# VHH binders against Type II restriction enzyme MthTI (mthTIR): the designs that were tried, part 25

Target 1, 281 residues: Type II restriction enzyme MthTI (mthTIR), of Methanothermobacter thermautotrophicus (Methanobacterium thermoformicicum) (p29565)
Amino acid sequence: MSNLLQAIMNIKSIQERNLGSYKGVQDSKNRMNQMGVTLEVFLKDAFCNTFDIENKDLVYSEYFSYLGNQNNPPDMILKGGDAVEVKKITGIKTSIQLNSSYPKSKLFVSDSRITEACKNCEDWEVKDIIYAIGTIPNRVLKLMFFVYGDCYAASPSIYQRIVEEVKGGLHSTGLEFSETNELGRINRVDPLGITDLRVRGMWIIKHPIKVFKNIIPPESIKNNNFNLIALMKAEKYKQFPKKDRKRIEAEDNIEVTDVKIKDPDNPAKLLDSVLVRYDEI
Short names: E, the ipSAE of ESMFold2; O, the ipSAE of OpenDDE; V2, 0.75 times the mean of E and O plus 0.25 times the DockQ between their complexes.

## First folded at step 9 (VHH)

Design s6 (from r1 with K104D T105A; framework vhh_brivekimig_d4; at its last look DockQ between E and O 0.01; V2 from the best seeds 0.00; counts 0 for: pae E 18.6 > 2, placed apart)
Fold by ESMFold2, look of step 9:
Structure s6 (fold): chain B 281 residues (1-281), chain A 119 residues (1-119)
Amino acid sequence: as target 1 above (281 residues)
Amino acid sequence: EVQLVESGGGVVQPGGSLRLSCAASGFTFSSYEMSWVRQAPGKGPEWVSRISGSGGYTLYADSVKGRFTISRDNSKNTLYLQMNSLRPEDTALYYCARWTVEYDAFDSSSQGTLVTVSS
């Protein structure tokens, strides 16, 4: 069984062996330069410690209950563990595109965007979800940020209220409407009545480095060769096996710090959280 | 404040070599990744190579791998590009640039030095 703490330690290990710090030879621009793979494959290898293994599928089947596609969340589910959603982005100022799905604090088996295979991969109702955000300027992974959805996204009701307010505004116009999974569909908007307008949500969210700048000063990541940052609630950290917590707390150059973050549902409230950092100068 | 001044361009025949230099001032040179970028006449800029602040990590565009070598001397605040086995398609204006993750791009660049490979 794998978990985020194991993945962090495996990433540190590969970085210390200089495989995560690219040297001399470069693969295709469409692959992760550190291992010649995509970010999704890099993360699977991090959870399974399979960076150097040729036949990875058997090991993946041991550790994952679900491996997804890029059209449906999540990208992966660890057996008996967390869901992971992978986002690749070129810089910290670029907002993360979530398209038609608002950000998720948790993953529910009732979510309309997940596949039947995902619903049936285990016996589950709700899972913690990790947003694994790789910042890859110029084909080199410079920042790996793991943030749990309940540290980053508000509760679904907050987003649903916004959707209903927008839908209500559209319906008050007196135009023809049909039922839709979108924010709105307005029919027959032209004089001939042959044109319909579709209105859909395009959700974006700020990079977590910008959201959490008060606990991650910008100067602490500027010009570093590589940064790994993980953020979770203190209660989530305590749920990891004690063996893994003791191992990561003993790791050279990994800093595990108690911090407080604003509650995504109410910024006046602070949440006890754990910040894990591995910085390579 | 930040200054990047390049030199070493010129005309060379195919198969020849040139070494470019970029003198840096106005910032802590060893703290920044540096890159070489080139721009052929009438075309957009093309990234060529990058080196970490310490010099321990380098990266190259596919088009120049095995022929170009980036290096730096932090005691002299100088970035270098050794270009071997030059080809006519390497003809371009070459500049050095300072890059940071925070800006997701180059935040300073030099004026450029012309490299012409012909005849």
Scores: ipSAE 0.000, ipTM 0.142, lowest interface PAE 18.6, mean pLDDT 80
Fold by OpenDDE, look of step 9:
Structure s6 (fold): chain B 281 residues (1-281), chain A 119 residues (1-119)
Amino acid sequence: as target 1 above (281 residues)
Amino acid sequence: EVQLVESGGGVVQPGGSLRLSCAASGFTFSSYEMSWVRQAPGKGPEWVSRISGSGGYTLYADSVKGRFTISRDNSKNTLYLQMNSLRPEDTALYYCARWTVEYDAFDSSSQGTLVTVSS
């Protein structure tokens, strides 16, 4: 079974960084999302080591229990493993937009935003979630940042409270609402009663490169080279197969270091974490 | 007409080696990803190994990883499977297949080559 360490090794093993010419990606109806789609395929290939495989569906079915859609998190789930949320950005200074979903420290089967297919894809209740953030200026992948949700996002209750407050405000207006997973759905807003208004929250989170600038000096990012960074709790790293840990630790140009990061729920607390860095020469 | 002809099968003892070949004709061989599939008696077909059109990437089932090597010579329109450290559980009829809609169904017009591993 695949995991993040294997994916990192597979990414390192290939030279392809131009996603504009990436094989196996069909033209999306929405060209604006083309790079996002390509990144997703790239990452699937990373987890499956299928970069040069033309017919990948069989292999994907072996490694993934769930492959999502654009509207519902996550983008993919590794069989018996982590969920992955893929985000494409054009620059490291750009914040990440989370469509109608607040940042997740973990993925829960009870999440109202996930599909039934996702809930039933395997026997699970909670999964770790990897935010896979690709910085792709000019169709070239320059930075691949993997950060686990529990290093990056606060507990659900923090965000959910905000959602509830906003909902409450909306409901206080006296307008007609329907049950929704969004912030609100206002019915019959026009005289004919034929129009509804969906109130959606757009969550925006800072790029992890900015969030973790204390452990990842900005000057250490080589602009002309491909950079790969992965951040996880120490306990998570230790859960990876020993073989995979030893492999990545022995690999040239990959640095695995112990770091301290702030607890997303309490910045006064530090979390033992592991930083993996690959700087392509 | 697409033709795939497997050869190289036989009877070997456990720990032995065989090299299978698949001669392809009737299509542009280098344009197709190729796979080896095997079917043991009383079992369904099992994917064994896959190789890209260019031969740059190879994949293996966990059951054969480290023991089998898939390769191809596009100049000869030939697919190969080097099988080392053979085990009784490797006993099967081995087929080569190109990836098509029919491939997913393991529908091959080929006869396969029989590999028997027994003491």
Scores: ipSAE 0.000, ipTM 0.215, lowest interface PAE 14.5, mean pLDDT 88
ESMFold2 (binder alone), look of step 9: mean pLDDT 81; pTM 0.820

Design s7 (framework vhh_brivekimig_d4; at its last look DockQ between E and O 0.01; V2 from the best seeds 0.00; counts 0 for: pae O 13.5 > 2, placed apart)
Fold by ESMFold2, look of step 9:
Structure s7 (fold): chain B 281 residues (1-281), chain A 118 residues (1-118)
Amino acid sequence: as target 1 above (281 residues)
Amino acid sequence: EVQLVESGGGVVQPGGSLRLSCAASGFTFSSYEMSWVRQAPGKGPEWVSRISGSGGYTLYADSVKGRFTISRDNSKNTLYLQMNSLRPEDTALYYCARWTVEYKFDSSSQGTLVTVSS
């Protein structure tokens, strides 16, 4: 059974063996050049330790209960473990696009945007979700940031309140509407009545490097060849198997530190958290 | 199995105070936003208050704002409602519920009765 601590160790191992320079890592929707793999494949290999295995599907089936498609969250679910949502970005200046789904602090089986296959992959009601954000300038992975949703996203009712206010505003315009999971759909907006307008959320969120700059100074990463950063609540870290915690804490090149972060629901409150870093200088 | 058990209700004079408790079990309490809901005799259910999983965000119905305080202790899996300056119109069966996106209530609780009278 795999988890984020194991994935971090597997990434460190590959980087030290110089197999982790993934030239041409690209979005799964784009052409992948012959020299690299997608970020999603890199992450699957990280959880499964399959970087150098050519027939990976057998191992993937042993470690994942769900592997998704680009249209529905999440991208993967570890057997008995966390959900993972993968985001590729070329730099930290660009907002992270979340499309029609506001950011999630947790993944609930009741979420209308997940597939039936995802709901049925295990017996579950709520899972922790990892936002795995890869920063890939010049087709080389330079920053791998893992942040748990409950460190990064506010509670769902905060976002849902905004959604409902926007939906109410659209419906009050007197235009023709139909029921939708989106913010709204306005039908027959042209004189011939042959044009419909779909109103969808285009949710964006700041890169976690910007959000957490007070615990990750920019100067600590900008000159490094590769950075891996993971952020989680202290209570989540304690839930990992003790052998995995001991193993990662024993690594000379991995720093595991206690930090405090602002509560996404109320920045006046602080959350006890664990920051894990592996930096290749 | 999800269980929510309310306590702390009773009979109190107008202007008095009560503290309600809700003991939660069978689910990961800290992952869920929680609500208090009340139902007065002859009336439909009325949402009273809500609190986020961490306790960092609270929201109140206008009818109770400034008089009631919702809180939670995630180490004890317990939700609270401190009710001050009670009025006869606060008389109701009070119950706690997990907040859900798709409908207002998801609870199997029996509630605790609060009666405010002279």
Scores: ipSAE 0.257, ipTM 0.674, lowest interface PAE 5.4, mean pLDDT 84
Fold by OpenDDE, look of step 9:
Structure s7 (fold): chain B 281 residues (1-281), chain A 118 residues (1-118)
Amino acid sequence: as target 1 above (281 residues)
Amino acid sequence: EVQLVESGGGVVQPGGSLRLSCAASGFTFSSYEMSWVRQAPGKGPEWVSRISGSGGYTLYADSVKGRFTISRDNSKNTLYLQMNSLRPEDTALYYCARWTVEYKFDSSSQGTLVTVSS
């Protein structure tokens, strides 16, 4: 079984950071999405330790219970483990776009945005979710930030309330709507009645490097080097296998520290968390 | 000029052992991940093992796990591969390679031939 600590160790073990030439990724017709796809493959390889393996599909099938698509979260689920949402960013100053979904503290099987395949991939009700945020300027991975949703996103109810308010506003217009998982679907908007309008919410969340600037000083980020950062609740860290914790704690150039972060639901409350940092020399 | 020179190959019976060496020069050896790659006749290159620059982290292909051990001596700029319990399917030309953005084979690398046969 793989986990985030293992993935971190595997990433550390390689020097490949140029994703523009990453092996095993087919050239996409959409160049804009190419780096995102590549990042996803890179991360799969990180979790599976398959950076140097040609036939990866079999290994992926052993480690992942679900591999998603671009339209539905999550991007991947580790067997018996965490869900992972992959986000590609070009710069640390850039916010993260969440397509048609608000930030998730956890992944729930009842989420209307996940596929049936995802719901049925395991016997599960709730999973932790890792936002794997890769900053990739000029096709080079410069910063890999792993943050668990419950450190980063508020409770679903906070976002859902907003969704409901917006929906309510739309419905108050008197337009013809169909039921949808999106904010709205307006039917027959033209005289011929042949056009529908989908109203989609595009959620935007700040880069975690900005969110957690108090525990990760900007000046501590080495601009010319690859940086890896992982943030999780203390309880989550303790749930990792002891062998993996010991290994990462003993590893040179990796710093594992206890930190306090603001509760996403209540900034007045602090959460005991663990920060993992690797700065590549 | 980057140079990688493999040695230690030979003919061995199944179950036998060999130790391969790779002498590196022309670059800061300790700064690079190093790998062993092998190519069997009629097959493409196969990754065998990798070791971090410091030597603190090692990886193995499933096909060689438990049988092969990769190590390095940065003071000697040398990479090693201890191969135990050799099998006929281990027969291949073995190469030393740097891992940077991708596997980089030195143009001067000729590999060392390992033949496992009864």
Scores: ipSAE 0.000, ipTM 0.221, lowest interface PAE 13.5, mean pLDDT 89
ESMFold2 (binder alone), look of step 9: mean pLDDT 83; pTM 0.832

## First folded at step 11 (VHH)

Design u1 (from s4 with E33R Y107S; framework vhh_7mjh_2; at its last look DockQ between E and O 0.01; V2 from the best seeds 0.00; counts 0 for: pae E 18.5 > 2, placed apart)
Fold by OpenDDE, look of step 11:
Structure u1 (fold): chain B 281 residues (1-281), chain A 118 residues (1-118)
Amino acid sequence: as target 1 above (281 residues)
Amino acid sequence: EVQLVESGGGLVQPGGSLRLSCAASGFTFSSYRMSWVRQAPGKGLEWIGRISSGGYTSYNPSLKSLVTISRDNSKNTLYLQMNSLRAEDTATYYCARWTVEYKTFDSWGQGTTVTVSS
């Protein structure tokens, strides 16, 4: 069974950072999404250690219980393990767009946005979720940031309240709405009845590098080098297999440190967390 | 200012045991990997072992059976337990802080001398 620590070690073991020529990725018709797709494949290979393997699908089926699509979260689920949401950005100063979904502290099987295949992929009710954020300027992966949702996102109730308020406002317009998982849907809005309006929320969340600037000094990020950063609660780190923890902590070029971060639900509270850093020199 | 101060050295008979301490100050001790290094008279530096911030240890294979490294983050102290000491273990022992950024030791103690003699 794979996990984030294994993925980190696998990423460290390879030298390839140019995703523009990444092997095994078919050219997409949509060039704008090509890097996102490539990043996803890269991460699958990281979790499975399949960077140099030709028959990857068989291995993927062994390690993942679910592989998602572009329209439904998550992007992947490790068997018996964490869910992963992959995000591609071009710069560290850029915020992350979360299409139609608010940030998730955890993934719940009751989430209306996940597919039936995801719900039934294994016996689960709640999973930790990793936001895997790749900064890829000019097709080169410069920063890989892994942050667990419960370090990054507030509880669902915080965001859901906003959703409900917005929906209420929309419904107060007197327009005829159809049932939807989105903020709203109005069908046949024009005289010909041929146009539908989907009201979708675009959630934008700050890059973790900005959010956690207190524990990750900006000057410590070397712009010309590949950087890998992972952030998780201390209790999460301790749940990883001892062998994996031992392995990652034995690496001279990996730093594992205890840090304190603000609780996403209450900034007055601090959470014991673990920061993993790999700086490629 | 980063400070490392070793203690516990002295004269010990062959076959004896000794525990060295390194007191750290001026930095967040719990965030750093620490190591023990020794230098015998007329010889170069020899790496003994290290301990991660989380307490995972790695040792020089030649010394693994004879040494144990531990730490107490609440006391900002690094320890080196040595057993079955031999004459060849006579050296000045240093604690050192490891940095990932420089891939080297950036801070050293003054050292504590261990002499193994009958």
Scores: ipSAE 0.020, ipTM 0.429, lowest interface PAE 5.0, mean pLDDT 90
Fold by ESMFold2, look of step 11:
Structure u1 (fold): chain B 281 residues (1-281), chain A 118 residues (1-118)
Amino acid sequence: as target 1 above (281 residues)
Amino acid sequence: EVQLVESGGGLVQPGGSLRLSCAASGFTFSSYRMSWVRQAPGKGLEWIGRISSGGYTSYNPSLKSLVTISRDNSKNTLYLQMNSLRAEDTATYYCARWTVEYKTFDSWGQGTTVTVSS
């Protein structure tokens, strides 16, 4: 069975092996292109420790109960474990695009955006969700940030209230409407009555480096190094097997620290959390 | 239209083994969790177990050591392996499609009868 702590250790291992394999190499144009993989494949291999395996499908089927994509979220669900949503971004200054789905504090089986296959992949009601955000300037993975949804996104009701207010505003315009799962569909907007307008959400969220700068000083992120950061509630960290926690805490170049973050539902409240950092030396 | 067709039932002696099959059509089988349920003569329905689309199983604790559920998504087929059968395992066995939305079985087969007798 896999989890985020195991994935972090597997990422550390492959990053160190790749640098060792290229001793004397001065060209850093694109480490992922040198490996020939996308961020999604890189992360699946991280959870499964399959970076060096050619036919990975059997191993993936052992570790994942669901594999999706951007059109069929989430990107993956670990058997008996967490859901993972992968986001690629070119830099820290660019907000992360979530498209038609607002950010999720947790993944619920009742969520309208997930497929029947996802709902039925296990016997489950609620899962923790990891946003795995890869920052890839100049086609090289420089920052891998894992943040749990309950550290980062507000409760669904907060976003749902906004959706309902927007839908109500559109309907009050007096325009001709049809039923839709989107924010709105406005019919016959032209004199011939042959043009319809689709209104859909394009949700965005600030990069976690900006959100959590009080516990992750921006100057601590080195541009020339690979950086890995993971953030989770303290109660989530304690749920990982003790063996995995001891292993990661024993690494000299992995920093595991207790921090406090603001509650996404109420910034006046603080949440006990664990910050994990690995910086490629 | 959703169809579930069980097969493989019959007469078996106590201590024997039997494998049941359920052929599914009319829906995307690989997207649904599936269950086995049985009904002994004159008794109510008894849940045997379920299997997710990804292969996770959950069993009635009283039957866990006697049964194994599996699926072949490429053949749209659900299986129930039963071992060490007893007279009280005599029942009609049904496959059923589980729906998370209603937490109930929304489609059933006609059943296949298993009789355990000397």
Scores: ipSAE 0.000, ipTM 0.194, lowest interface PAE 18.5, mean pLDDT 82
ESMFold2 (binder alone), look of step 11: mean pLDDT 86; pTM 0.856

Design u2 (from s4 with E33Y Y56R Y107S; framework vhh_7mjh_2; at its last look DockQ between E and O 0.03; V2 from the best seeds 0.00; counts 0 for: pae E 17.0 > 2, placed apart)
Fold by OpenDDE, look of step 11:
Structure u2 (fold): chain B 281 residues (1-281), chain A 118 residues (1-118)
Amino acid sequence: as target 1 above (281 residues)
Amino acid sequence: EVQLVESGGGLVQPGGSLRLSCAASGFTFSSYYMSWVRQAPGKGLEWIGRISSGGRTSYNPSLKSLVTISRDNSKNTLYLQMNSLRAEDTATYYCARWTVEYKTFDSWGQGTTVTVSS
């Protein structure tokens, strides 16, 4: 069974950071999404240690219980483990677009946006979720940031309240809405009845590097080097296999540090957390 | 002012054990990574290991079997337990504060000398 610590070690073990020439990725018709797709493949290979393996699909089937599509979260689920949401950005100053879904502290099987295949991929009710955020300027991976949702996102109720308020406002317009998982859907809005309006929320969340600037000094990020950062609750870190913890802690060029972060639900409270840093020289 | 004061050094016979202490003051000890480093006569500095604020340890692979690092945050004290000491372990031992941001030691103690001899 794979996990984030293993993935980190696997990423460290390879030298490839140019995703523009990454092997095994088919050219997409949509060039704009090509780097995102490549990043996803890269991460699958990281979790499976399949960077140099030809028959990757078989290995993927052993390590992942679910591999998602572009329209439904999550992007992948590790067997018996965490869900992963992959995000590609071009710069550290850029915020992350989460499309129609608000930030998730955890992934719930009851989430209306996940597929039936995801719900049934294994016996689960709730999973931790990793936001895997890759900063890829000019097709080169410069920063890989892993942050668990419960360090990053508030509880679902916080966001759901906003959704409900917005929906209420829309419904107050008197327009005829159809059933939808989105904020709203109005069909046949024009005289010909050929146009539909989908009201979708675009959630935008700050890059973790900005959110956690107090524990990750900006000056500590070397712009010319590959940086890997992972942030999780202390209790989460302790749940990783001992062998994996010992392995990562034995690496001289990896720093594992106890830190305190603000509780996403209550900034007055601090959460004991673990910061993992790898700076490639 | 950051202060680190090592103690516990001395003469020990081969095969013996020794526990070193480092008393910290002038900063929030519980918030920092702490490390042990040694320097043998005529040799360069050798990293022994470090311990996180929460007690996670990392060791030099060459010394891992012989050393244990621990800390007591309530006492602002860092410890180094050494077992099965050899002549080659003769050195001045330093405690040092590790900075994650700069990946370097920013504060050092004066050192305590350990001599392993029959």
Scores: ipSAE 0.000, ipTM 0.221, lowest interface PAE 13.1, mean pLDDT 90
Fold by ESMFold2, look of step 11:
Structure u2 (fold): chain B 281 residues (1-281), chain A 118 residues (1-118)
Amino acid sequence: as target 1 above (281 residues)
Amino acid sequence: EVQLVESGGGLVQPGGSLRLSCAASGFTFSSYYMSWVRQAPGKGLEWIGRISSGGRTSYNPSLKSLVTISRDNSKNTLYLQMNSLRAEDTATYYCARWTVEYKTFDSWGQGTTVTVSS
């Protein structure tokens, strides 16, 4: 079974192999690792250690219980493990566009946006969710940030209250409504009745590099060739197999440190957390 | 004019140690990433490691236990400490200026030769 710690070690291994081969003069000057593949494929390969394997689908089927499509969260679920949501952005410190889905602290089987295939992929009710955020400014992955939803997003009730208040306001207008998972769909808004209005949320959340700048100083990232950062609660870290924790703690060039972060539900409270870093300068 | 001048090479016995220096001039040394690269006779270039302007290092994993890169910004000098040398470490050693945005070496020294033999 795969997990985030294994993926981190596999990413470090592929990055160091490329660096050791000295490809900067021979190729497109270290732009090769993102050419021809998506961030989603890169992450699947990271969890499965399949960067150089031709028939990846057989290995993927051994490690994932669910692989998603572009319309439904999550992008993937590890067998017996975490859900992963992948976000690609072009700039460091930009906001992350979540569109019609507010950020999730956890993934629940009752979530209206997941497919029946996802609900039935395992026997589960709730899963931890990893936001895997890749910064790719010039088709080269520069920052890979893994943050668990419960370190980053507030509890669902906070967002759900806002959604229901907004929906209530729209319905009080007396307009013709259709049932929708969106904030609202208002039909026939013009005198001829030939125009419909769709009201969709566009949820935006700050990049974790901005949110967690107290524990990740910007100067520690600037001008590095590649940065990998992972953030999780201390209790989550302890749930990984002991052998994986010991291996990653012993890895050269990987830092595993205890940190405290603000509780997303109450900034006055601090959460014991673990920060994992691999910096390639 | 950017200049990089390596020194400290020579003949050393297996198991020995050597420290190479690279004197830099013609640019603001403290603002640039620097690298060491080597080339064994008849072989291709092999990257040894890189040091950031702030002193953080990254190494070729196959060489990490054998080498240490450091810099002295007050003297505009880059260093390579090599230990437990073997015959396979015989090579010409180059210092090079690294450009972070393009991930390439834009200036090279002439190299200094290290020969490891009995």
Scores: ipSAE 0.000, ipTM 0.211, lowest interface PAE 17.0, mean pLDDT 82
ESMFold2 (binder alone), look of step 11: mean pLDDT 88; pTM 0.879

